# Ledger of designs, part 20: VH-VL binders against q9y8q3

Target 1, 263 residues: q9y8q3
Amino acid sequence: MRRIGLEALERVLYPVIPVVVTAEHQGRVGGMLAAWWMQASFTPPILAVAIAPERYTYKLVRESGVFAFNLLDFKLVDKAPFLGDVSERLLPGKIREAGLNIVRGEVLGAPLIAEASAAVELELVDVVEAGDHDVFLGEAKAVYTVDDFRGGMWSLETYRPLMYLGRTRRPGPVYRVYLTPRGWERREIEFAGGKLKPLAEKRVRLISRVEEAVKASSSREEAVDAVRRILSEEGLDPSDAEYLVEDALRRAKSYRRRGQSSS

## First folded at step 6 (VH-VL)

Design s38 (framework fv_axatilimab)
Fold by ESMFold2-Fast, scan of step 6:
Structure s38 (fold): chain C 263 residues (1-263), chain A 125 residues (1-125), chain B 107 residues (1-107)
Amino acid sequence: as target 1 above (263 residues)
Amino acid sequence: EVTLKESGPALVKPTQTLTLTCTFSGFSLSTSGVGVGWIRQPPGKALEWLANIYWDDDKYYNPSLKNRLTISKDTSKNQVVLTMTNMDPVDTATYYCAHSYYDILEGYYDAFDIWGQGTMVTVSS
Amino acid sequence: DIQMTQSPSSLSASVGDRVTITCLASQGISNYLAWYQQKPGKAPKLLIYAASTLQSGVPSRFSGSGSGTDYTLTISSLQPEDFATYYCQQYNDYPYTFGGGTKVEIK
């Protein structure tokens, strides 16, 4: 072994089995693909997952206090980039748009992906700040699975775990690489979900419109009002305006362009 | 406002090593998708890309010059440094650093959207 | 390496003229193409990225089109401030490569 730069840490920690985090608040169901999760306690059973504050799923878990982990079979690999790369704020119902169905858990009523190979209902215990992500701790209250665990472990005849290996180099299109141990099947899927790219591109124009409104505003209050109007005009939830403004301001720190300049 | 400014020696002797510093403001090279590139232009000639460095310290070099080039960043100082060994009179050029941002969903495709003013480097005895 | 062939190398035009500049890639670049304007003694300025997306603050008389290996920059009605050299650049693959430039001179 040789020592390499710390910037390679994320690449070194792949492959992993990602989990789809799902949650619902006030009739809105959302979810995201998360690679950074773990089992944190056996008694009581606690799972942890890192979620960025800008994610819509962050809001859903925080406000409902209930969420779920869903484990996907490799047969659903084409859904993974869409779940990971498209914001629920800009594409309401993205889980259903991806062709997946939601069913309710029997104990907490958590939204579960019907096509998942396993799902866990979680009750939020705590949220711990950790740099640019927060760590959500959930106590497991129910578990669902397609396998009977006769041998004490998954049957790989029943479950081919979806694993995430990382992303290819840039420039040009970035590919996310997925694999499964059964047969070592590998898929390289262009960023933005391949077949879902036209849908994602349709939402890109909305993202640009929101960003331009934020850049043209002289105050946070003005930006929120402008984005609220845009969301209303597009038939989206105007209460999401504050989060979209925060997301746009974070991105603007890397490059700030003014609609009108006095300099 | 995003600004970048190149600094370094105006005159370099053949066989010496050139070190150029790009000092920037208005963005962080810790932000996902952000990169800084170096481009040069010999007098009266076309633009030539030299190297890029990204937020995750990933580095790319022009293969024709790779064995002569080193790019590094100091995020705390908002600086990117390019080093070029074994300078030759043909390396006489204006050297630019430029900002880029890559995010396919947001329509930013690693084009160089903001450039420094450039610094002229003459290689002669 | 991807070679970018830009034509013409120079042209003279009158104010109000429609000007077209072409850029040919030696292989497909999937619309990862930018156009830059460079005025004498100045750094280049980004006009267009992703082949057809106009950079914020750039006048609407500038437009980009094309796909695959063939791309065009059009100035619909040339203005005196458009006197400059224009460069195309692909960023589909490393090394990033620029065209040879087109110098636009006002008659």
Scores: ipSAE 0.000, ipTM 0.437, lowest interface PAE 14.1, mean pLDDT 83

Design s39 (framework fv_axatilimab)
Fold by ESMFold2-Fast, scan of step 6:
Structure s39 (fold): chain C 263 residues (1-263), chain A 125 residues (1-125), chain B 107 residues (1-107)
Amino acid sequence: as target 1 above (263 residues)
Amino acid sequence: EVTLKESGPALVKPTQTLTLTCTFSGFSLSTSGVGVGWIRQPPGKALEWLANIYWDDDKYYNPSLKNRLTISKDTSKNQVVLTMTNMDPVDTATYYCARTYYEWLTGYYDAFDIWGQGTMVTVSS
Amino acid sequence: DIQMTQSPSSLSASVGDRVTITCLASQGISNYLAWYQQKPGKAPKLLIYAASTLQSGVPSRFSGSGSGTDYTLTISSLQPEDFATYYCQQYNSYPLTFGGGTKVEIK
């Protein structure tokens, strides 16, 4: 082994099995594909996931106190762009647009993806600041699965785990790379391709406007007011302003360059 | 302030190997997303892209030059080096190095935002 | 390779004129297109990236538009400092390719 730059850390941590984090607030269901998660405790059972304040799912979890993890089979790989590349804020109903259905968990009423191979209902117990992300800690209250685990582990005959290898770093369209260990099947899917591209570009513009407003403000209150105006002008929910401001402040404090982040 | 400067021989004989060095300041090739490319321009002709190298040592070459090109970096010296084998009079051109930056999620582009002044290379006997 | 065709190769214009330069790609490039300005004896300067996004410090009289294979650079009111050669460049895929250039000359 040789020593390499810290900018390679994220690449070294792939491939992983990502989870789809789902949550609901005031009738709106949203979700995101998350690669940075783990089980943090067995007794009580606690799962952790890192979410940036800018993600719409961050707001949903924070305000509802209930969320879910969903594990997807590789057969659903074509749904990944809807879950990972665009915000619910800009594409309301993106889970349904992906062709996926929501069912309610039996214990917490958490929104679960009906097509998932497994899902876990989580009750939010704490949120820990970690640089430009927060670590959400959820206590597991219910588990759902398509397998009976008779052998003590997943049957890979019925479950081909969706794994995420990373994204390309080449000029032109960015591609997300997905694979499954069964047969080492690999798919490269354009980041926010097709009809998702304008929505992803709108997100980039929104984030840039928020960053400019935060830099131009002399106080948090001024920044929040400026971002509320930006959201209103874009036809978005002004109540999202505090989360977007917090995100921009966190990224400024982390000393990260643009291009060092992977959503 | 970001600057790039090309250096190398002004005159190269046919069949020789050209070595050009790009020395830069105001940024680092250890920074994620950052890259440096080489572009040339024959007198009175259009720009032609030659090669790119990125922070992660990922390298790209113009296939029309049939493997005559090698690009490398020395991050500690803030330098990118291009070598071009089997030089021919048709390779006479001004050679530029330029910074590129690709990170779609942040609104940055994969275009050449800052260019060196260029170095003229004449290939003749 | 993606071929980039610029038209016209040259044009003559007066200060205050509206100038339009066209760039056609041989296949779709998804707005991964940049425009550069080059004055004689100088390095190119980036004007526009992502087909329509103006580089910081570039005057608002410059604008880019288009999609798919067809792109245009417009200078709404030509100024004396704008007489130069303009190049488009696609960065949708390798190899990166430039147009042949459009020389904007004083009439």
Scores: ipSAE 0.000, ipTM 0.493, lowest interface PAE 11.1, mean pLDDT 88

Design s40 (framework fv_axatilimab)
Fold by ESMFold2-Fast, scan of step 6:
Structure s40 (fold): chain C 263 residues (1-263), chain A 125 residues (1-125), chain B 107 residues (1-107)
Amino acid sequence: as target 1 above (263 residues)
Amino acid sequence: EVTLKESGPALVKPTQTLTLTCTFSGFSLSTSGVGVGWIRQPPGKALEWLALIYWDDDKYYNPSLKNRLTISKDTSKNQVVLTMTNMDPVDTATYYCARGWYDILTGYPDAFDIWGQGTMVTVSS
Amino acid sequence: DIQMTQSPSSLSASVGDRVTITCLASQGISNYLAWYQQKPGKAPKLLIYAASTLQSGVPSRFSGSGSGTDYTLTISSLQPEDFATYYCQQYNSYPYTFGGGTKVEIK
């Protein structure tokens, strides 16, 4: 083996089976594709997932205390950009826009993706700060699946796991790379391509405006007020301001701690 | 067992369009990760990469020549076609097609492992 | 574009000699470097990829080494069939670029 830079760490940890985290609060359903998750405990059964405060799903899980993990078959790979590349905040109903349907879990009423190969209802146990993300710990209360596990494991005849390999590092557009071990099939899908491109660009501009407002503010309260105004000007929910400010503050702290990326 | 062979005109007049065909056997361009590229070499000079097409129809061009180059594939015929417009005497070269790979585990292109014999194209009036 | 500078442009050697060819990239290419051998009137043949991995069927006297921007091809004991022109190529970034070539000729 050879030693490489720590900036490549996430690339080294792929491929993974990502989960789609879904949650709902006050009638609004949202979800995100998450690569950084694990099972943390057998008794009780606890799953963990890392979510940045800026993600709309972060707010939904925090406020509702209930969420779900969904495992997707590779046949749904074209849905991944809607789940991973754009925010529910900027595209309300993005799960439905992707052509996916929500059903209610029987135990917690958690929103589940009807087309998923498996889903787990989770009750929030704790949220642990970990740098620029928080680790959400959920206790599993119900599990749903299309397989019967007769052999003690998934039948790859009924499930082709959607796996995420990472992003391309070559000139031109950035591509997210997805694959499945069954048949060794691969898809490259442009990061925020097509009709998602203006939404991704709007997100970058919004985050930039928030960071500038936070930097220009003398207090957290001043920053929150400034961000509320930005959200109102953009036609967005001003109650999201505290989450966006928290995200910007953590990123600023992380950036200073690790040094400048241009060095 | 794997072979590639270039075909096209040996002589092209200035301003004309060059069309080269690469016909291959022993593999399919429907295979995930496979690609076919074009490289040229003027007499006594170094190799220059021109274009590459992958199994998924993704196309890459040398930026210095991009406005002159078009690459396409016909998977049913096992052929890749390169078209180069507005030929000039400076474009006189041996043109090669070669098989390339996109390593699906690393997400990176790999080296050209099998090359055709090359076809000499002379551009003169 | 990444410029590949190959040195020397030519060298004279005898059978049994150790030959070293250097390839310098204008920026880091993360070991995405290939070496090709080309005999007069023939197509290039892949010798080494990923800077140090020998292509199947290539004699073990050929080896590649290096990292970052500095790479070398070594022929440990030159044979008569090794007199050829050698090219390096980076495939870290588009456009792919080749070195100017090193002609290994008989002394």
Scores: ipSAE 0.000, ipTM 0.399, lowest interface PAE 19.3, mean pLDDT 87

Design s41 (framework fv_axatilimab)
Fold by ESMFold2-Fast, scan of step 6:
Structure s41 (fold): chain C 263 residues (1-263), chain A 125 residues (1-125), chain B 107 residues (1-107)
Amino acid sequence: as target 1 above (263 residues)
Amino acid sequence: EVTLKESGPALVKPTQTLTLTCTFSGFSLSTYGVGVGWIRQPPGKALEWLANIYWDDDKYYNPSLKNRLTISKDTSKNQVVLTMTNMDPVDTATYYCAHGYYDLFSGYYDAFDIWGQGTMVTVSS
Amino acid sequence: DIQMTQSPSSLSASVGDRVTITCLASQGISNYLAWYQQKPGKAPKLLIYAASTLQSGVPSRFSGSGSGTDYTLTISSLQPEDFATYYCQQYNSYPLTFGGGTKVEIK
């Protein structure tokens, strides 16, 4: 690889699957296409999205405390410009003008795009300042989808993800580029298999040694010291001792809850 | 906040034994990887390392001075004591104690990150 | 013992100057090198450890580089408070040894 200017960062992070953020305040529904989002927590389930303060949707989320993520199929690509390229301030009702319909979520009453392949109702937890965008953290309260997830994942026959590649950098009008994969290549890789199997076995031995050290100790401090020595002997980071002791105690508590104990 | 302070005599006669005490707060010498060292500096000259003691009572001495130096700790009092025998005028220096975190196995070390203010010891008749 | 040789023993510089100080070990020290700043009448202050890791609270104008036997401390834009004596120290093996010091004086 070669090092390039930081101005290229916005380009090298594409393609992505954007979400449509929707929110409502005082009877006015707005939405925007957002490329910068992630899941930040499993328990509780928290999603994050970066929104610039000048966006109308920013105001709607802040004032209502409720919003939604919507995932669009590529068949709706012609709607993306209404969601990404123009402000609600300049085109009131732009979601309707795009030919999309709003339905109410069952838990929070969040505005959802009826034509979306999936939607998530979110309750605003926090807004974190981060330069020229703020990061909105929402706790997921309800999920809606057109797929049944029988195989544990999306059926790509039911959902062709809308993806965003960026904008053109050539003379003339600026174009947004959207895509979806044309074909599918599938790989199934065994979890902790093959050449990783010896490492999985080493982990089992380490955990066993940690558990025996915890059982032999009369205090947390004694257990931490014992595990610190085990980690040093194994060539591992001794600062992980506190975490491994807490993890072992957590497993012991789980055994007790099931009517069993680490004896 | 980690703090260390040296104490001992300001004047020592030739051939006498010097005893210096380092009293510290903000850490324990029972914590794995923690050590305390002694360093001296003659007026206008460079720093010279004397001795280190670690949480496990392991001790290291400058070989040029080893037969004259003894380092010990009292974990309950938060003190490290350095004793130096047969003092000579050339041993006149500012003596410092300093905190360090050394992991003998992982290779991650903090060299003397917090120092005492130093105590001046003059060796003369 | 590992001998640590600093160069120069002294230098004169003006505020805003880029200052470089070198430290040469008589044998390889595997980046186990620290840099200290000492102002007159004060105890030394740790600036850098592991050859290039900046100590918490130390201004970003200080940086360390090097490997093997050859190490450098750089001050990118000298400030009035930086006029001091600087020492390198190896902690690869006992006895721990310091360089002779480099005095940075106002021009």
Scores: ipSAE 0.000, ipTM 0.366, lowest interface PAE 19.5, mean pLDDT 84

Design s42 (framework fv_axatilimab)
Fold by ESMFold2-Fast, scan of step 6:
Structure s42 (fold): chain C 263 residues (1-263), chain A 125 residues (1-125), chain B 107 residues (1-107)
Amino acid sequence: as target 1 above (263 residues)
Amino acid sequence: EVTLKESGPALVKPTQTLTLTCTFSGFSLSTSGVGVGWIRQPPGKALEWLANIYWDDDKYYNPSLKNRLTISKDTSKNQVVLTMTNMDPVDTATYYCARKYYDIYTGYYDAFDIWGQGTMVTVSS
Amino acid sequence: DIQMTQSPSSLSASVGDRVTITCLASQGISNYLAWYQQKPGKAPKLLIYAASTLQSGVPSRFSGSGSGTDYTLTISSLQPEDFATYYCQQYYSYPLTFGGGTKVEIK
């Protein structure tokens, strides 16, 4: 082995089985494809997932206290761009737009993807700050699956895990690379391709405007007011301002020479 | 502060080999997604891309220059070197080095975002 | 190679004018297009990437639009400091190619 730059860490940690995190608050359902998750406890059963504050799903989980993990079969790989590449904020109803259906969990009423191979209802127990993401800890209250686990494990006749291998790095179209271990099947799907491309570009412009407003502001309150104005001008929900400002502040956060300081 | 600066001879004779060095600060070519490219501009003419090198030693060349180009990096010295063989008077130009940064998360930032001041190379006898 | 055709090659405009510069690609480039500003005797400066995303620190009077093969740079209200040559560049495919440039002269 040789030592390489720490910036390569995210490449080293793939492939993974991503989960689709779904949540709902006040009639709005949203979700995102998350690669950074784990089981953290057996008793009680706790799952963890890292979510950035700018993600709309972050707001939904924080405000509702209920969410779900969904595992997708590789047959749904073409849905991944809707779940991973574009925000619910910019494409309301993106799960339905992807051609997926929501059903309600029986215990917490969590929104579950009906086409998923498995889903877990989670009750939020804690949110832990970890740099530019927060780690959401959810206690599992119900589990659903298409397999009966007769052999003590998944039947790969029933489930072909959707796995994420990473992104291409060459000039031109960026591709997300997905695979499944069953049959070693691989797909390269353009990052935010087709009708999603304008939405991904709109997100880049929105985040840039938010970052400039945060840099130009002398206080958090001033930044939130400026971002509320930006959201209104873009035809978006001004109540999202606090989350976008928090995200921008964390990305711009500098630590004093004496060490880390959060206040 | 991110800066790049080109250095090399101001005058080259026909048939000689040109060697240009790009020295940079404020970023590292060990950072994933970072690259440095060379672009030239003959007096009064358009920009022409020559070559790119990335953090992992991936190299790309303009095929119109028929293997006259070699690009290399010394990550520890924060330098990228371009070599161009068999110089001709038509190669007289200002040569720029510039940073490329591929934002892995967004996928859309892959333009030359920071440029050096350029170095004028005249090819004459 | 992807050919980038800019029009016009030059134009004269007054302060406060709306200026538009067009860039035509010989094939679809899926918004992998950047715009650069070059002032006399200086290096190019990135203005816009991904066809329409403003680089940090670039004044809001600059905007990019377009899709497929047809792209436009617009300066909504020309200022004296905008005297420069503007270049488009595709980064969809190697070799990377630039337009011929558009020289904007203040009347």
Scores: ipSAE 0.007, ipTM 0.509, lowest interface PAE 9.1, mean pLDDT 88

Design s43 (framework fv_axatilimab)
Fold by ESMFold2-Fast, scan of step 6:
Structure s43 (fold): chain C 263 residues (1-263), chain A 126 residues (1-126), chain B 107 residues (1-107)
Amino acid sequence: as target 1 above (263 residues)
Amino acid sequence: EVTLKESGPALVKPTQTLTLTCTFSGFSLSTSGVGVGWIRQPPGKALEWLANIYWDDDKYYNPSLKNRLTISKDTSKNQVVLTMTNMDPVDTATYYCARMGYYDILTGYYDAFDIWGQGTMVTVSS
Amino acid sequence: DIQMTQSPSSLSASVGDRVTITCLASQGIDNYLAWYQQKPGKAPKLLIYAASTLQSGVPSRFSGSGSGTDYTLTISSLQPEDFATYYCQQYNDYPYTFGGGTKVEIK
């Protein structure tokens, strides 16, 4: 082995099996692909997942206290852009737009993806700040699966895990690369491509406006008020302002620790 | 404040190797999505892209330069180095380094050059 | 390689004029296009990326539009500080390529 730069860490830690985190608050369901997750405790059973404050699902989990992990089969790989590349904030009903259905968990009423190979209902027990993300700790209350685990493990005839290999920029746009161990089948899907491209461009504009408003503000309260106005002007939910400000502040803090001006 | 500054020799003889250093501040090339590129501009002519290096050490080169280019980074020094072999008088130009647009770790990146160095003039003559 | 053709190569305009600069790609670039402003003796400055997204701090009189192979930079009311050379650049495919530039001069 040889030593390489820390920037390669993101490349080194793939492939992984991402989970789809789903949550609902006040009738609004959202979900996101998350690559940074683990089981943290056996007794009680606790799962951990890192979520950035900017994600709409962050807000849903924080406000509801209930969420779910969903494991997808590779047959659903073409749904991944809807779950990972665009926000519920910019495409309301994106799970339905992907052609996926929500069912309610039996214990917590958590929103589960009906087409998933497995799902876990989670009750939020703690949220730990970790740089530009927070680690959400959920206690598992119910597990659902398409397999009977007759052999003590998944039947790979029943479940071809969706795996994420990373991103690349070859000729053309950024690509997200997905694979599955069965036959090592590889699929390269353009990041926010085709019909999703206008939403990616709208998000670029939104986040840029939010970051500049935060940088121009003298206080957190001033920043939240400025972002509420931006969200209203963009036809978005103003109650998202506090989460977007928190995300921008954490990213700005990371830059300041590297010698960037604090204004 | 984000700044980049190019340094290197002002005069290079034909057939020699050019080494240019880009020193930057206000950001880290270890930040996901960030990259640095090199662009040159001969006197009175258009901009020409040379090479990119990204946070994950991924490297891209302009194929028209026939593998004369090597790009590398030293994250601890906040530097990116471009080496160009077998210099020719037609390579006389102002050389710029620039940061590629870091957008967001969750939604991807647009590789526009958002902050540029002042440029360094390199003259190739005997 | 993707060839970027800018038109016009130069234009003369007066303060307050609406200025339009066109950039044509030899193949579809899917909005991966940036616009830069360069003043004599200075480095280029990013104005617009993703074809239509205004860079922070750039005045609202600058706007970008277009899709596929045909892109436009518009300055709605030209100011004295806007006299410069403007370049488009595609970043859809390697090698990245720039247009030949459009020099905006005082009439």
Scores: ipSAE 0.000, ipTM 0.475, lowest interface PAE 13.8, mean pLDDT 86

Design s44 (framework fv_axatilimab)
Fold by ESMFold2-Fast, scan of step 6:
Structure s44 (fold): chain C 263 residues (1-263), chain A 126 residues (1-126), chain B 107 residues (1-107)
Amino acid sequence: as target 1 above (263 residues)
Amino acid sequence: EVTLKESGPALVKPTQTLTLTCTFSGFSLSTSGVGVGWIRQPPGKALEWLANIYWDDDKYYNPSLKNRLTISKDTSKNQVVLTMTNMDPVDTATYYCARIKYYDFLSGYYDAFDIWGQGTMVTVSS
Amino acid sequence: DIQMTQSPSSLSASVGDRVTITCLASQGISNYLAWYQQKPGKAPKLLIYAASTLQSGVPSRFSGSGSGTDYTLTISSLQPEDFATYYCQQYNSYPLTFGGGTKVEIK
């Protein structure tokens, strides 16, 4: 083996089976495709997932205290861009726009993706700061699946796990690479392609505007007020301001450590 | 701190082969997602892209200069070498090497050049 | 190949003026566009990428906009240090191509 730069760490840790994190707050259901998750405890059963404060799903989980993990079959790979590449903030109802249906969990009422191969209802037990992300710890309260687990494991005759391999490198569009270990299948799907492209670009511009406002502010209160105005001007929910400010501050620390903001 | 510096002959005769070396520091071509490109600029004219090389040894060349260009890397020395055959007076230019800004978590991948060397002037005359 | 056409080729403006430089692509480039500033005798400096994202350390008076084939670089209040030639570059496809440049002269 040879040593390489830490900026390549993300590439080394793929492929993974991503989960779709779903949550609801005040009548709005949202979700995101998350690659950074793990099982953390048997007794009680606890799962962990890393979520950046900028993600709309961060707000939904934080404010509701209830969320779900959903495992998708590779047959749903074309839905991944709606779940991973754009924010619910900018595309309200993105799960429905993807052609997916929400059903309610029986124990916590958590929003579950009806087409998922498995889902877990989670009750939030803790949120641990970890750099530019927070680790959300959820206690599992209910599990749902399409398989009977004969032999103690998934039947790969009926379940083709959706796996994420990373991003391509080449001029022009970025492509997300998805695959399944069952059979010979690989898909490259443009990052925020087609009708999602303007929404992803809006997200980048919003984050940039927030970063500029935070850098120009002398206090957290001033930054939150400035970001509330930005959100109002963009026709977005001003109550999101504190989450976006927190995200920008966390990323500023990461930029300093990595030297991305160096003169 | 990331720096790149070009080196090579200042004068080349017509029909000769030009060899330029880019030596860099502050990053490694063993790191996934990194690349180095060569760009030239004739006196008083626009920038022209020549070739790119990436960490995985993928190479791309400007088709207009067909078969004249070869790009290679020596990862252990932090060097990228460009070779251009059959030099002509119209190839007189300042030659730059630059790092390719491959990934930014806010914007994704792109082939823009974020840090440039100082440039080396190459004159082709008899 | 994607041809990049800049206009104007040169302009003269006073300190404090709003300056707009246009870049036209011969086909759609989906915002895969960068802007560079080059001062006399110096290497180019990256100002903007992804059509509108400011490179770290670039003053906020610089902004980029546009979509499809039509892009603009705007300097909201020209400063003496902004005397330079500006280039656009597409990275939608190989070969990578640059515009012809726009020379900005400050009175």
Scores: ipSAE 0.000, ipTM 0.456, lowest interface PAE 13.4, mean pLDDT 87

